# Designs tried in a protein design chat: VHH binders against Citrate synthase (ctsA). Part 7

Target 1, 373 residues: Citrate synthase (ctsA), of Heyndrickxia coagulans (Weizmannia coagulans) (p27660)
Amino acid sequence: MVNTNQFIPGLEGVIASETKISFLDTVNSEIVIKGYDLLALSKTKGYLDIVHLLLEGTIPNEAEKQHLEETLKQEYDVPDEIIQVLSLLPKTAHPMDALRTGVSVLASFDTELLNREHSTNLKRAYQLLGKIPNIVANSYHILHSEEPVQPLQDLSYSANFLYMITGKKPTELEEKIFDRSLVLYSEHELPNSTFTARVIASTLSDLYGALTGAVASLKGHLHGGANEAVMEMLQDAQTVEGFKHLLHDKLSKKEKIMGFGHRVYMKKMDPRAAMMKEALKELSAVNGDDLLLQMCEAGEQIMREEKGLFPNLDYYAAPVYWKLGIPIPLYTPIFFSSRTVGLCAHVMEQHENNRIFRPRVLYTGARNLRVED

## First folded at step 1 (VHH)

Design j11 (framework vhh_5j56_2)
Fold by ESMFold2-Fast, scan of step 1:
Structure j11 (fold): chain B 373 residues (1-373), chain A 128 residues (1-128)
Amino acid sequence: as target 1 above (373 residues)
Amino acid sequence: QVQLVESGGGLVQPGGSLRLSCVASGFTFSRYGSYAIGWFRQAPGKEREGLSSISGSYGGSTSYSDSVKGRFTISRDNAKNTVYLQMNSLKPEDTAVYYCAARITYRSGTWYESYDYWGQGTQVTVSS
């Protein structure tokens, strides 16, 4: 006799942690970040404002923002050994596996791993925020037998990240759009990767270990890769009619279509997706090519009318990243790079009020089997 | 064991130039870890201000505050275990005690409080 009511598959709906970092308010359809509406933040604040808010507890003034930018610029370089390790990977390596390898190796260069004081973890968070963009961009170049692109001191954090990926200095519009995408991906309560980071942190393991586990989690198809899948569909389709045909074919086969549906925004488009749709319109206007916009609008209409499903952030972030010149395999690594600040905040919060996660199981296997004498 | 010694300060006329030197002992630059040397200044009655930094890790990334960007240049000579601050187009507002500071571990922090070791400072006076 088993009581299945005590077992909650996937912990769905279970309140597993207390947090002051963020909240998915399904009643009011709001994403709360340290007490602020994420959408309101995204309209007037940049990624470094979110970094300061999540790690220091407040929206920065101009002097604080300048010091944060200077601090991160000092951290853009990675140890030569990380580049060497990445260069030893097979050229067919997955970018998320290269990123996980780089983050994991970075731990070995921290001489203070045993120190888990708040101030020391805060320094580690800034090291990770500075170095992860370099690992993401240059692991891709290394896997393609290209030279690493060095960061430039004259560019902002987000402009440098985009520059290291593309090898081209972004325009003001491209920088603004890319930075906003990082704001929108920065934090989202307790998805699998954040929960994984908290579970690892609950053993009093280090910040690098927690983030390594989070990368591994985000690589999973049920969690990450939706933005890559969206752009792959658009690339395969090539035209508005091709995309309509592709969607109807998938729907007739009862296949899941990536880029649609959200826990908070179930009856309307995710407002973060709407912001990326506006970005796609601006980029399309500047270069006189609205094909991706037309394809996405056709798909949005089909899914609304036939399935009652609406675009999520991934649906419109994908064509925006394509327009910015970002290779498709880097979309999930960029997502992780953005989420690094939220992950660091969660790990530090877990360390400061820690209890190790120790769940139990409902045993359904054989018992009392006898060993042969 | 780690010590930083600043030199090269003095009196200079507005529009003039000075080169400050910071000699480090007790550690050396390497590609391992997030080593950095920063230049800071403090004028009478004002809080300490960060001006420029140079990383010891891969590539030697440099950073500058808006108040000195385009006028000051940081550089290093690893063989001499020395960091320089080339100061051009000096203004009366640049008058301050200039400090060299070192971060010798992966302990990068926000602004000057995150630096592990500090020199005693060198006076720069910009007046006619």
Scores: ipSAE 0.000, ipTM 0.127, lowest interface PAE 21.0, mean pLDDT 85

Design j12 (framework vhh_5j56_2)
Fold by ESMFold2-Fast, scan of step 1:
Structure j12 (fold): chain B 373 residues (1-373), chain A 127 residues (1-127)
Amino acid sequence: as target 1 above (373 residues)
Amino acid sequence: QVQLVESGGGLVQPGGSLRLSCVASGFTFSYKSSYAIGWFRQAPGKEREGLSSISGSSGGSTSYSDSVKGRFTISRDNAKNTVYLQMNSLKPEDTAVYYCAKDYRGYSGYKWGMDVWGQGTQVTVSS
């Protein structure tokens, strides 16, 4: 029951759950993942190390990592029925809606759908981690009347994901950079999509339902799409001078500029953004083209000087994804794919110590209206 | 499968004008389009040259090579699923086969690479 005279819009600052999964430490400027600093993990560990840490509780040794790789490889294939369903969608379908459709349909292939035991949910998490990259990449190809690209057994998880998107085997540098981006997007305490997944999970609904809700949440422009919006601005500007003009025009109209600001890093650049900026420098050096880097650095300077705002992860992830050959509409689906491990961890944690979310409202509408009969 | 079909080429006199059309099939020009369309040309014995591009994302940003800037204009008609290249003040050196191409990544394709190509349309500027 409601025992307060306070309404907290958007639940801003409200502690809605207990978790051992992650913590945004504003005092020490640290993103904590199961006790580890995310930045430290991202320097030496890959996405599968994060998968094992979040789902199994520890950083894997070599044997554990090999077992995880083998487990995920067995899950790459998507049922033909899902490809058929995706092929029925209009070609104008939103990529996030195609992804949501694919994830939702996966539930129908689970013969133990109502089982909430930890071991059963863990198996589902690995099935989702294996299949979501395929759904993301190949729903896009289907919507563009292109043939699906099948995963290759000899490529790593991240290399296969990039391969299915681009149709080209990534270089070692491309694989390393893409994998690191997946580490950096993997978990972030309690954003709207994670909260949505926990709310759905609190009814003891299934993992597929929780993730379907999370996709729907991330589709919203106030939550997802910032990385797509950043690349769209860069694409529209095309030059350093064009981008400076575009930013000054938006600032003069008091429009929000995507890719800037962070709840934790309000007075400095998000350290994850700094890592993606370094990745952009490396990719620019390889092909001798630093135009996107110059544009982004000019924008970073303008926003710092005019607004005291700093790049978030999306600002530098966007041009990195562009240089990796990734279609702009897939940036938010890739973000979701990365976050799937964190979402699964949160749903499983919610199921293990569950209480249904049942908030109340402050009623502000009409009362005691009489029916005229 | 995505296809691009060029039309509008032909024989013209120096100083004349032509409008090339590129009709897309297998995909639709819709909200936040996921492609850029570019125009290229290839003259006998020369490398393929990028001329112009129109982005598929918001704003429809355009770009032009120095050889055609001020003379050629690229435009898009989403209702007709067509991209145009208006060519003015044509010169004998503009004689080439003209191709349209699509980059499904949604950026200026003539600078960044193209994955779908049309069959080409011949433009001949006499004299």
Scores: ipSAE 0.000, ipTM 0.286, lowest interface PAE 13.6, mean pLDDT 85

Design m01 (framework vhh_7b2m_4)
Fold by ESMFold2-Fast, scan of step 1:
Order: sequence, then C-alpha cells, then structure tokens
Structure m01 (fold): chain B 373 residues (1-373), chain A 122 residues (1-122)
Amino acid sequence: as target 1 above (373 residues)
Amino acid sequence: EVQLVESGGGLVQAGGSLRLSCAASGFTFDDYAVGWYRQAPGKQRVVVASISSGGSTKYSNSVKGRFTISRDNAKNTVYLQMNSLKPEDTAVYYCAKGYSSGWYRPYYFDYWGQGTQVTVSS
C-alpha cells in the first residue's frame, strides 16, 4: 500500500522534540541557552552560573551561587564500590568506557531510582555533576597506575576538576580559561548524545541510564573524539611545516580532517572556537611558546583555501587543553563532564512532558519466504 | 586546624589481631563520619570501613566479618579492630575525616592522618 512517510537518513532536519533549554539559531548565528546568548554568558559568567541557569531556571545571585558550590562540594564523594570496580578494569581500558562504567554503577546507589519527580531528578543532577569530575580524573590515574588526586574544599568547582586531573593547583588564568571551556561545551540543542539521553528518558528510565547512553554515544568518532584527534594531529606534526604537510597529505587521500565545520557556522569560524583561540594566545604568551598557535593558524588557512571549511570549538579547545596540562585521552571525558548539566536538563524536561520515542522503518528486505518442514 | 593521629599498627602473624586508634582534633567530631583507608605497596588507596556520626557502619567486602569500626565521641577517637588478619591486609592504614555525617570515600579528603603500617606475615 501507499506509504506517504518519507525516510530521512540520520533524521537530518527533523524536529524530534520541543525544548526551552537551548536553540541553534542558524539565521542569526546564535546559540541560545534559556533565552541568553551563550557567547555573552561565556564572557561574564562561569560554569556554576550555567549550572544554576539550566537546572534552576535563572542566573544565580551571590548567595545562590555559594549554596550551589557548597551543594556540589558535598557531592564530590564517590561510593568506594565504584572506585573498586574501576580498579578492576584492564589498564588498556578506554577512558570513555571507564566513565560509562562509573556513571552506570552510580544508579545502584540511588534509593529513589524509580522516582521521576522534578525535585528528585534535580538532586540526582547535582550528585552527577559533583561525582563525574572525580570519576573522570581518578579513573584515568588508576588506569595509569598513578596515585589518586583528592579534591580540595578551598578550590572552585572548575579549579578542583583541573587540579584532580593535573595534580597542580591552577593559576587564576588557567582556572578562568578551563571554566570558560566548560561553559562553551555545556549545551548545544540536540546532538546525538542529547538525543540518545532523551530517547532513553522517554521510556521513563533513570537519569543515570540516560547519561550512560549519552557517554556511549559521545565515544563514537562521528560525535566525540574530535578534540582528541586534533591534538593527536598536532602532536604527530610537531612543527608548522609538518602540520601543513600532514593536512595536505590527508586532503590528497580524501580523509576527513577533524576540528573543521559546524552546522550553524558554515561560512565563518565558530565564535566559541575564536574564544578558545584567544585563550591559546594568552596561554602561549605566559609560556613563551606560540608554536601550537602558529600550527593552528596555518591549518586554519589551508582548510579555508582548499575546502572552504572553518574551525569549530574542538580545533582550538584541543591545544588549550594541552597547554593546561590535560592528557589527550581526557578531552572527550571533560567534554562529557561539561555537557552533563545540559544532559540532565534535557532528561528532566523529557520526563516532565514525556512521550516514548517509537519510530517506524521502511522495510526493504525479502517478504513471504516460506519455512519448509 | 584538623588533625588525625593514627596508632596501633605493627607486625603480626597471619590469623592474629590488631586494634588501630585514630585521635581526632580541630573539628566537632560528633558531627562527622570518619573512616579507615589502606594503601598496599603498588596499589591505590581504598576504603576499609566507615562510621557515620550516628554510629552506622559500612565495610568493604574484603574485611566484612573480620574488621569492626567503632567510635568514642567522648575521646574524639575512632577505632578499627582487625581480626583474622591475612597477608593481603598488609598496608599503610589511614584515618580520614568525612565532609558530612554520612559515608566517607577514599578519593575525597578534607584531612588525612599520617598513616600507620600494618604488616601481616605468612
């Protein structure tokens, strides 16, 4: 019979959900977060301001921000059983698989796991935001047979996260730059991981399950890992001339070059990338070494001239994370840690106005084959 | 400021017993969970036992039934009674203050003691 439903590969352009959380405005080239321009927020507000905005609905005043920081500090404790599970993983385990394992096991420690009420999910969101940085940093140290780095109560949320990763208290500049990167990665409408979280949430599954699925999604090379791939290319190239050669070689082989292209910013550099490029300039000035900046600028020119493509956030976030002393395998886990607040907001919004996602297929296989006795 | 001082470690034969003590100062002891952690050579620091401000106890599976944690709020002291000791119990044992009245965790420290060595011979 006549089927008027059209198959849209990858759901490209399909409006799959309604949301008040964020919007990619392709007409005005703006990323909207709860009515605010993300770029404007990133210049004057920190990650905890974004956390409060996404989870509580408003930009916090000083008292609200202090209360939020105290709430998150109390959630830094990870159940010992989770650390024990992570310690049993083979040393070759992928950092995203270690993170997925840790997030998944957290569900077993929630006594209200079946409750989908807003207040209960809000408490879970803060628990996840507090615990994920520790899981990210110390699962990595455990897998590398390094001593765990314990969080400090006198550091900000972002400074503490960076401290747990590097073992060194960050400078004010390092803290500011790292915090801003978390703001810029915090939310982005409906990428695959957010859609996956909403699909899982649509079954009325728990927040931990939704985030576990989101980690699995982000591990996929077509979604996550672009920041790691960028830094790996820069490491392999070592010099400006080496990077030019590497890019021309990849282009001649028709290989995709990670760190370029964006669905909103198709004719210019992603403004979030421009902010990270400025951060790279500031870090380069402090260290007296602008080699990574020069390499990235050369690559930016080649991609513009040869492909008409422009840097996305990952392209400049990668060398910034390198300058901050962050191991390359942690770049995607940090991305996920930042996005945890957006993911929690989407899961809670899905639970509050839920309909299970149940698509159909266009069947193209054999019919009416007979089973013979 | 906060101080935690461990004592009671030593060398003991397999099957033997030791009692560790941790003297706490510089905080309102009664309001916080306290715990015992251990770190064996070449291994990460792991929780052994924890006691809440209200006296609720939790133990790692490896020591359940063999170790007992207790607290004396009048003396600001937490104890770990270790029975049926095994060579794999050999480690430096640390006392740690929790951030709250509940369960205390190995990768979060407000404060750690200096540790006390426990060596169990075969």
Scores: ipSAE 0.000, ipTM 0.117, lowest interface PAE 21.7, mean pLDDT 86

Design m02 (framework vhh_7b2m_4)
Fold by ESMFold2-Fast, scan of step 1:
Structure m02 (fold): chain B 373 residues (1-373), chain A 122 residues (1-122)
Amino acid sequence: as target 1 above (373 residues)
Amino acid sequence: EVQLVESGGGLVQAGGSLRLSCAASGFTFSSYAVGWYRQAPGKQRVVVASITSGGDTKYSNSVKGRFTISRDNAKNTVYLQMNSLKPEDTAVYYCAKDRYYDSSGYRYFDYWGQGTQVTVSS
């Protein structure tokens, strides 16, 4: 029974699309990615395994994974004209706005821009996956009057991304931890940015336009930036006692505290957050500095006791990214870079079984006003 | 347009002093906490000192007792007085406008200056 005159604010709970890509199973507390449990995938598979699964439909064998890595390496370079465009942006520009600009300009370099054939879109998805990390890392360097860091052909995809950001070749531990974070951020059913990408794709617009819209959506404070907000709170607090004070102050003012709560994991810590907490422990052990871990554990206890809320992925990903040497303003761009594969999968699925989104409105404004000359 | 312009960096011998300045424009300076951050090559950007809109100061343990942050709201300027400089203080120093506790606007007003190089020789 569908009431066609019923208004549902924000489309809350409305089933807006069909998908085979992912599912938030709130009944069984599972995040499903192409039929697999994301947690099971994250324990044994890397980001390129997820890329192959989402874009090619299967977990890759060794030969397929090698071919995929070689394909992406051919796409690391960004046209010099895009670097020139980014260099013209005011140096106060937001990294998400620089990313949006770079993705938008990439469309103008695609000679088959209007072709929606599966093979052409797949090639386009690999081009975006290869180039977005370069745009993210080097737009940041350009905005800070630093030289762009060129990708290295002998580094893995994730090691190369981290290298372009930090200017330093990551250790094996740093690479493994960063790669796992990309797996954990790769896909999540139908958040606002994914819905935005599908809406744009539903007009048979191009993949670059869909992703440009998704970047714009993710910049919004109600959607993206939770990981940045977490690290900013930790920086502001500086100490365990400072963080306890900061959280109690926010709770007394009834302010929302970022990094807590999840639709699927309502009564326990998000298991993805637990993986990042383990990563934080490993990184803390390497340099003998566990201050961020102690601060986060104190905050976890306060939120559990005061609100019955538990850490989500952003809560522990933030201090992990800090310890990996990643600037805070890049946390949301990195999130987008990871989600690029999911976004591409959704756009391609939308194009292959398309119906344009054409909603109606409940009109609440004036009628029958007279026009006077 | 929000702008933060750092100045006062340079080369100094260990034990010497430098005074950094940050000229701010394009926002109500007196309403914001402002701080100094530094980034050495191959390391992450870390907070050095901060000063709230009310004048309360905070320092990292590595600089406490040696550095002093101050502000002049009439001139929209933040200062960092750096005494007893050590080679480990060598870094690019950045002025930053703080974000509010209120999550509704904080992501839009995270502005950084271009930095000023401080080099401390042995």
Scores: ipSAE 0.000, ipTM 0.098, lowest interface PAE 18.5, mean pLDDT 86

Design m03 (framework vhh_7b2m_4)
Fold by ESMFold2-Fast, scan of step 1:
Structure m03 (fold): chain B 373 residues (1-373), chain A 121 residues (1-121)
Amino acid sequence: as target 1 above (373 residues)
Amino acid sequence: EVQLVESGGGLVQAGGSLRLSCAASGFTFSDYAVGWYRQAPGKQRVVVASIYSGGDTKYSNSVKGRFTISRDNAKNTVYLQMNSLKPEDTAVYYCAKSYYGSGSWKPLDYWGQGTQVTVSS
């Protein structure tokens, strides 16, 4: 029984689950992934290393990584029926809605949907990791009356994802930077979408249902879409002076400026944002165009000086994705694609030590109303 | 300025053949996917065939086995070989480059003027 006066809005500070997957250490400024510092991993390891670590429990050796790569290559193909369903969507549909539809429909093609065994869920996780990038890239092309782009077997997982989006084989630098962004978005303890996936999983529902709910959660403007909003602001501003003016105008109207602030990193830049800022510098140096970097640095200075707010990951990931040739509407779908591995790990952990989430409410509405005879 | 110039359309009898050409300029042609689209009278534009930067091709079910798309990167040109033409293939045919690298949320913008294909009988 719960005391009716113990209501905590938004579950702020409430420890809702136990996990061995990840931890946000705000005191030491460390993001822990299966015992490793995520920032250290991002400097020397790629996305498939994180996939193996989160789903298999260890950083892979060369043979394990090759086996994982071969496994994912077999899962790139999406059923033609998914393409048909996506083709029926209005051309104005948002890619996050297309992604949610695609993930939901995938459940209907799983012949073992009721099986919750670890090995079956693990196979299912690899199927989702292989197919979600295809759904993300090619739902966008379908909505623009273009044919789906086939994945190429000679490209790495991350290079292939970027290739399916842009139609162009990435350079070595572009591949490295994109892969690193997937590492940085891969896992982050218990944000709303991860909690939503765990809540759904706690009913012993399937992995597709849990991820469908997570897509719906991440689409919400209080959770996702910040990376898209950042790039939209930069595109609208077009110049350093334009961006300064845009920020001052928003601040004068007391509007929230996307890409700034984090519940964990209150007095400094999100360390993941710093990594993407370095990536933006590298891309800017290669093509001799540092306008986006100059705009972002000017905005960073204004927000620090006037509001005491600092960039989060979305602030610098957005211009990096723009420099990589990625359409703005795909930024949040890419975020979700990266987070798919973390979400799968959380759902499987929930199934392995399950207790259904069944909270109570503090009732504040009318009582004792009579039904008229 | 990006330009796409379609040519090769005309009047042909059912069972005949036509070869359409699309000359591209103003972008790095070899880096992008390019496709053929068509619009029949009173209908929406639909994709016919696409060819990707790597050379892979895709066809709509209505033309598979009858049409062949190809590209010549040295000439910045994409072709559509149309065989066994049917009256239902009658449409204005448009050439379009991919949306790759675009920062705008818009429907595909066709920059070609189109070329009319009319199949009689």
Scores: ipSAE 0.000, ipTM 0.167, lowest interface PAE 15.3, mean pLDDT 85

Design m04 (framework vhh_7b2m_4)
Fold by ESMFold2-Fast, scan of step 1:
Structure m04 (fold): chain B 373 residues (1-373), chain A 124 residues (1-124)
Amino acid sequence: as target 1 above (373 residues)
Amino acid sequence: EVQLVESGGGLVQAGGSLRLSCAASGFTFSSYAVGWYRQAPGKQRVVVASISWGGSTKYSNSVKGRFTISRDNAKNTVYLQMNSLKPEDTAVYYCAAKPYGSRWYTSESEYDYWGQGTQVTVSS
């Protein structure tokens, strides 16, 4: 039978899987990606470098990176059936629900779903990486009764993603900042969505099913939506004084304030947040408007002084996405798009050394009740 | 009145070619996916090829490389170009239409409209 003293609520601190993909090193305050420090990678490497590292096992040379870019360009097209399915959704549908629908429908286009060989899953990973940005961007346009924006062959992967969202070719600065945000969101050990993907994969289900489950998980406000919530707070506040008032009001009511706190960076600002803060400074300088930066700095000070809490990545990514012209409802879909590479790596790792997850329960209900005749 | 009308069937020698046409009327053709099915005597009806309202195509393994499905929305017509015909291709060929595509391996009950069929006979 199950030992009742083994119950750990939420599996907090339980080592549920073995992985070579990533590690949250709380002792050294490091996020490890395939043996590399994520911060070091983010300073010199782009999103496609991370894609190659996570899916192929190494940082690419220039020839490998060019081949990866060409491979992904071949996968940008989404079956017309998926665009039409998205067009049937109510105009009030959330982009996360549209994304989940699109990812789910992609499974129906794969005639070899039972083939879980590494090479076949790798091809699926590249298909998903190519198609998910299109689904994210164009589900939003469809929900707003706008025509889908087709990808352009002369833009990089990240520039093209931003182009499909905004309808405008990004500047070099905008492309660099957006690409870096995708690097910073790409992988994070075993959050709920990654665990969900591994649980689904552990049944020997397909990659599309695992990612569909991960989208559903990330839609939950306890996991995803923090970046959207941060920008909503900034938008509601409108001014520095308004934001100070909003934060003090939430603190007086003992409400959680989104965008603060991290498992690894508990006593300092998340260095990924610091990078997005620098991006916000650069974007603010270009357009001569530093209001969002001033608001965020005021909130950072209040939370540090009153709660001993520090900004996480979501806190500064949110105003950066706003400055890039990205609609708030797309922030979590973009997060998922970035994390698609990590999720694919985890599903493939799970399939290669699989054990189905079969937990037990501590039963606390009634026993020995009698059925009346 | 909704109709799907197949044409272009007939008798042909092995290695020959036929082009089947499916003419649609009475519904908004451009919003419908079209599939070609075939049924040989004493066997169940099986999918041959499909084309979405947007033009995406799928083929059964037995005809891939030999058959080509296409659509002309201006004429409300779908075509199945059949090349390198084999005696095993002998069957009644049916045109079927449904809104929004779905998978071409879905059950027959998923299709809204069916044609009456056209006979294709391939002699050895």
Scores: ipSAE 0.000, ipTM 0.106, lowest interface PAE 19.9, mean pLDDT 86

Design m05 (framework vhh_7b2m_4)
Fold by ESMFold2-Fast, scan of step 1:
Structure m05 (fold): chain B 373 residues (1-373), chain A 124 residues (1-124)
Amino acid sequence: as target 1 above (373 residues)
Amino acid sequence: EVQLVESGGGLVQAGGSLRLSCAASGFTFSRYAVGWYRQAPGKQRVVVASITSGGDTKYSNSVKGRFTISRDNAKNTVYLQMNSLKPEDTAVYYCAARLSYGWKSTREDDYDYWGQGTQVTVSS
């Protein structure tokens, strides 16, 4: 019997699963992935290092990293049928809905869809990692009546992703900055989308189904879209004074301002946000335009002084993505693309030590209603 | 195939007016910011005016109050109405386009597509 003492709204603070993948250490203010501090990793390691760590269990040596890159390059192509399905969507379709559709359709091309063996799921994870960037970039182009941009074999994984989005080969600096953003978004313990993926996986459903559910979860504005919302505020404001005015107006109306606050970093700026702020400074120096940086610094000061709130990763990732030439509607799809490796790791871990999630409810509705003859 | 085609240039007397048009094809024009640049012989290319996808405009100080930029998304065209023309306005005028979500830009390196240019000559 479930009683009122057992009801915890939203499962806030409930330990819902066991994991070796990641941990939000609120005591030491660390994000841990596979035993490593994410910040330490982000300083010297790239996204493929994180992919190998999360899926293979170790940081790769040079040969392992080269083999991983070659493996992923073979997975960049998306079946023509998926491009055709995306072409049938109304041109006003939301990019997250296009992404969800593409991921869902991928399941139909897997001939071993019911196989949950580790080796089969691992191959499936690499297929998803290779294909999701293509689906993200080219679903956007298709929705805008443009031709898909094909990946290039001589570009790195992250450079190819940027290339498919922008149609331009990124500079070394642009590639480095974008790759680091993917590292910083790659894994984060048990947010709603990861929990959704684990719930779906707990039925022994497939990786595509679990990720489809995760896309649907991340589309929700209480979970995803914060980076898009930040850039929309910056573009609406257009100037430092405009942004100050916009923030004061929102604060006076008691509206939530996106891009601020973090569960682990409650008394300081998220160090991942600090890294993206440095990236914004570097990009601004290259083209001699620091307007976005000045706007963000003004907003950071106002929120610190008025609310005691500090920037999270989304706050500085948003203007970085803008400076990289990335359309705003793709920011959440890119976040999902990065998180695909973490999601795959969680689904595989769930399958390997599975227990179906079966919660109970506290019934508060009507009883003893009569059915009339 | 992405194309920007400028038209409406020509010879005009000082104090006269010209309207330049930039016709876009091969991309979703309504989502792009468009800028007008000009380049006189032996000088660097400089910004004249820009308009965002949302219709917000920005002008260089040398043309502010004399030139007006506008767009017609139904016709995939941007216009530059040039009034009170001066001999120093003589240049090749280029149309340039980049992805926009209401952001104003005057940077040459921010623009993805460029037209071939149209000559404007203002006689004294």
Scores: ipSAE 0.000, ipTM 0.152, lowest interface PAE 18.4, mean pLDDT 87

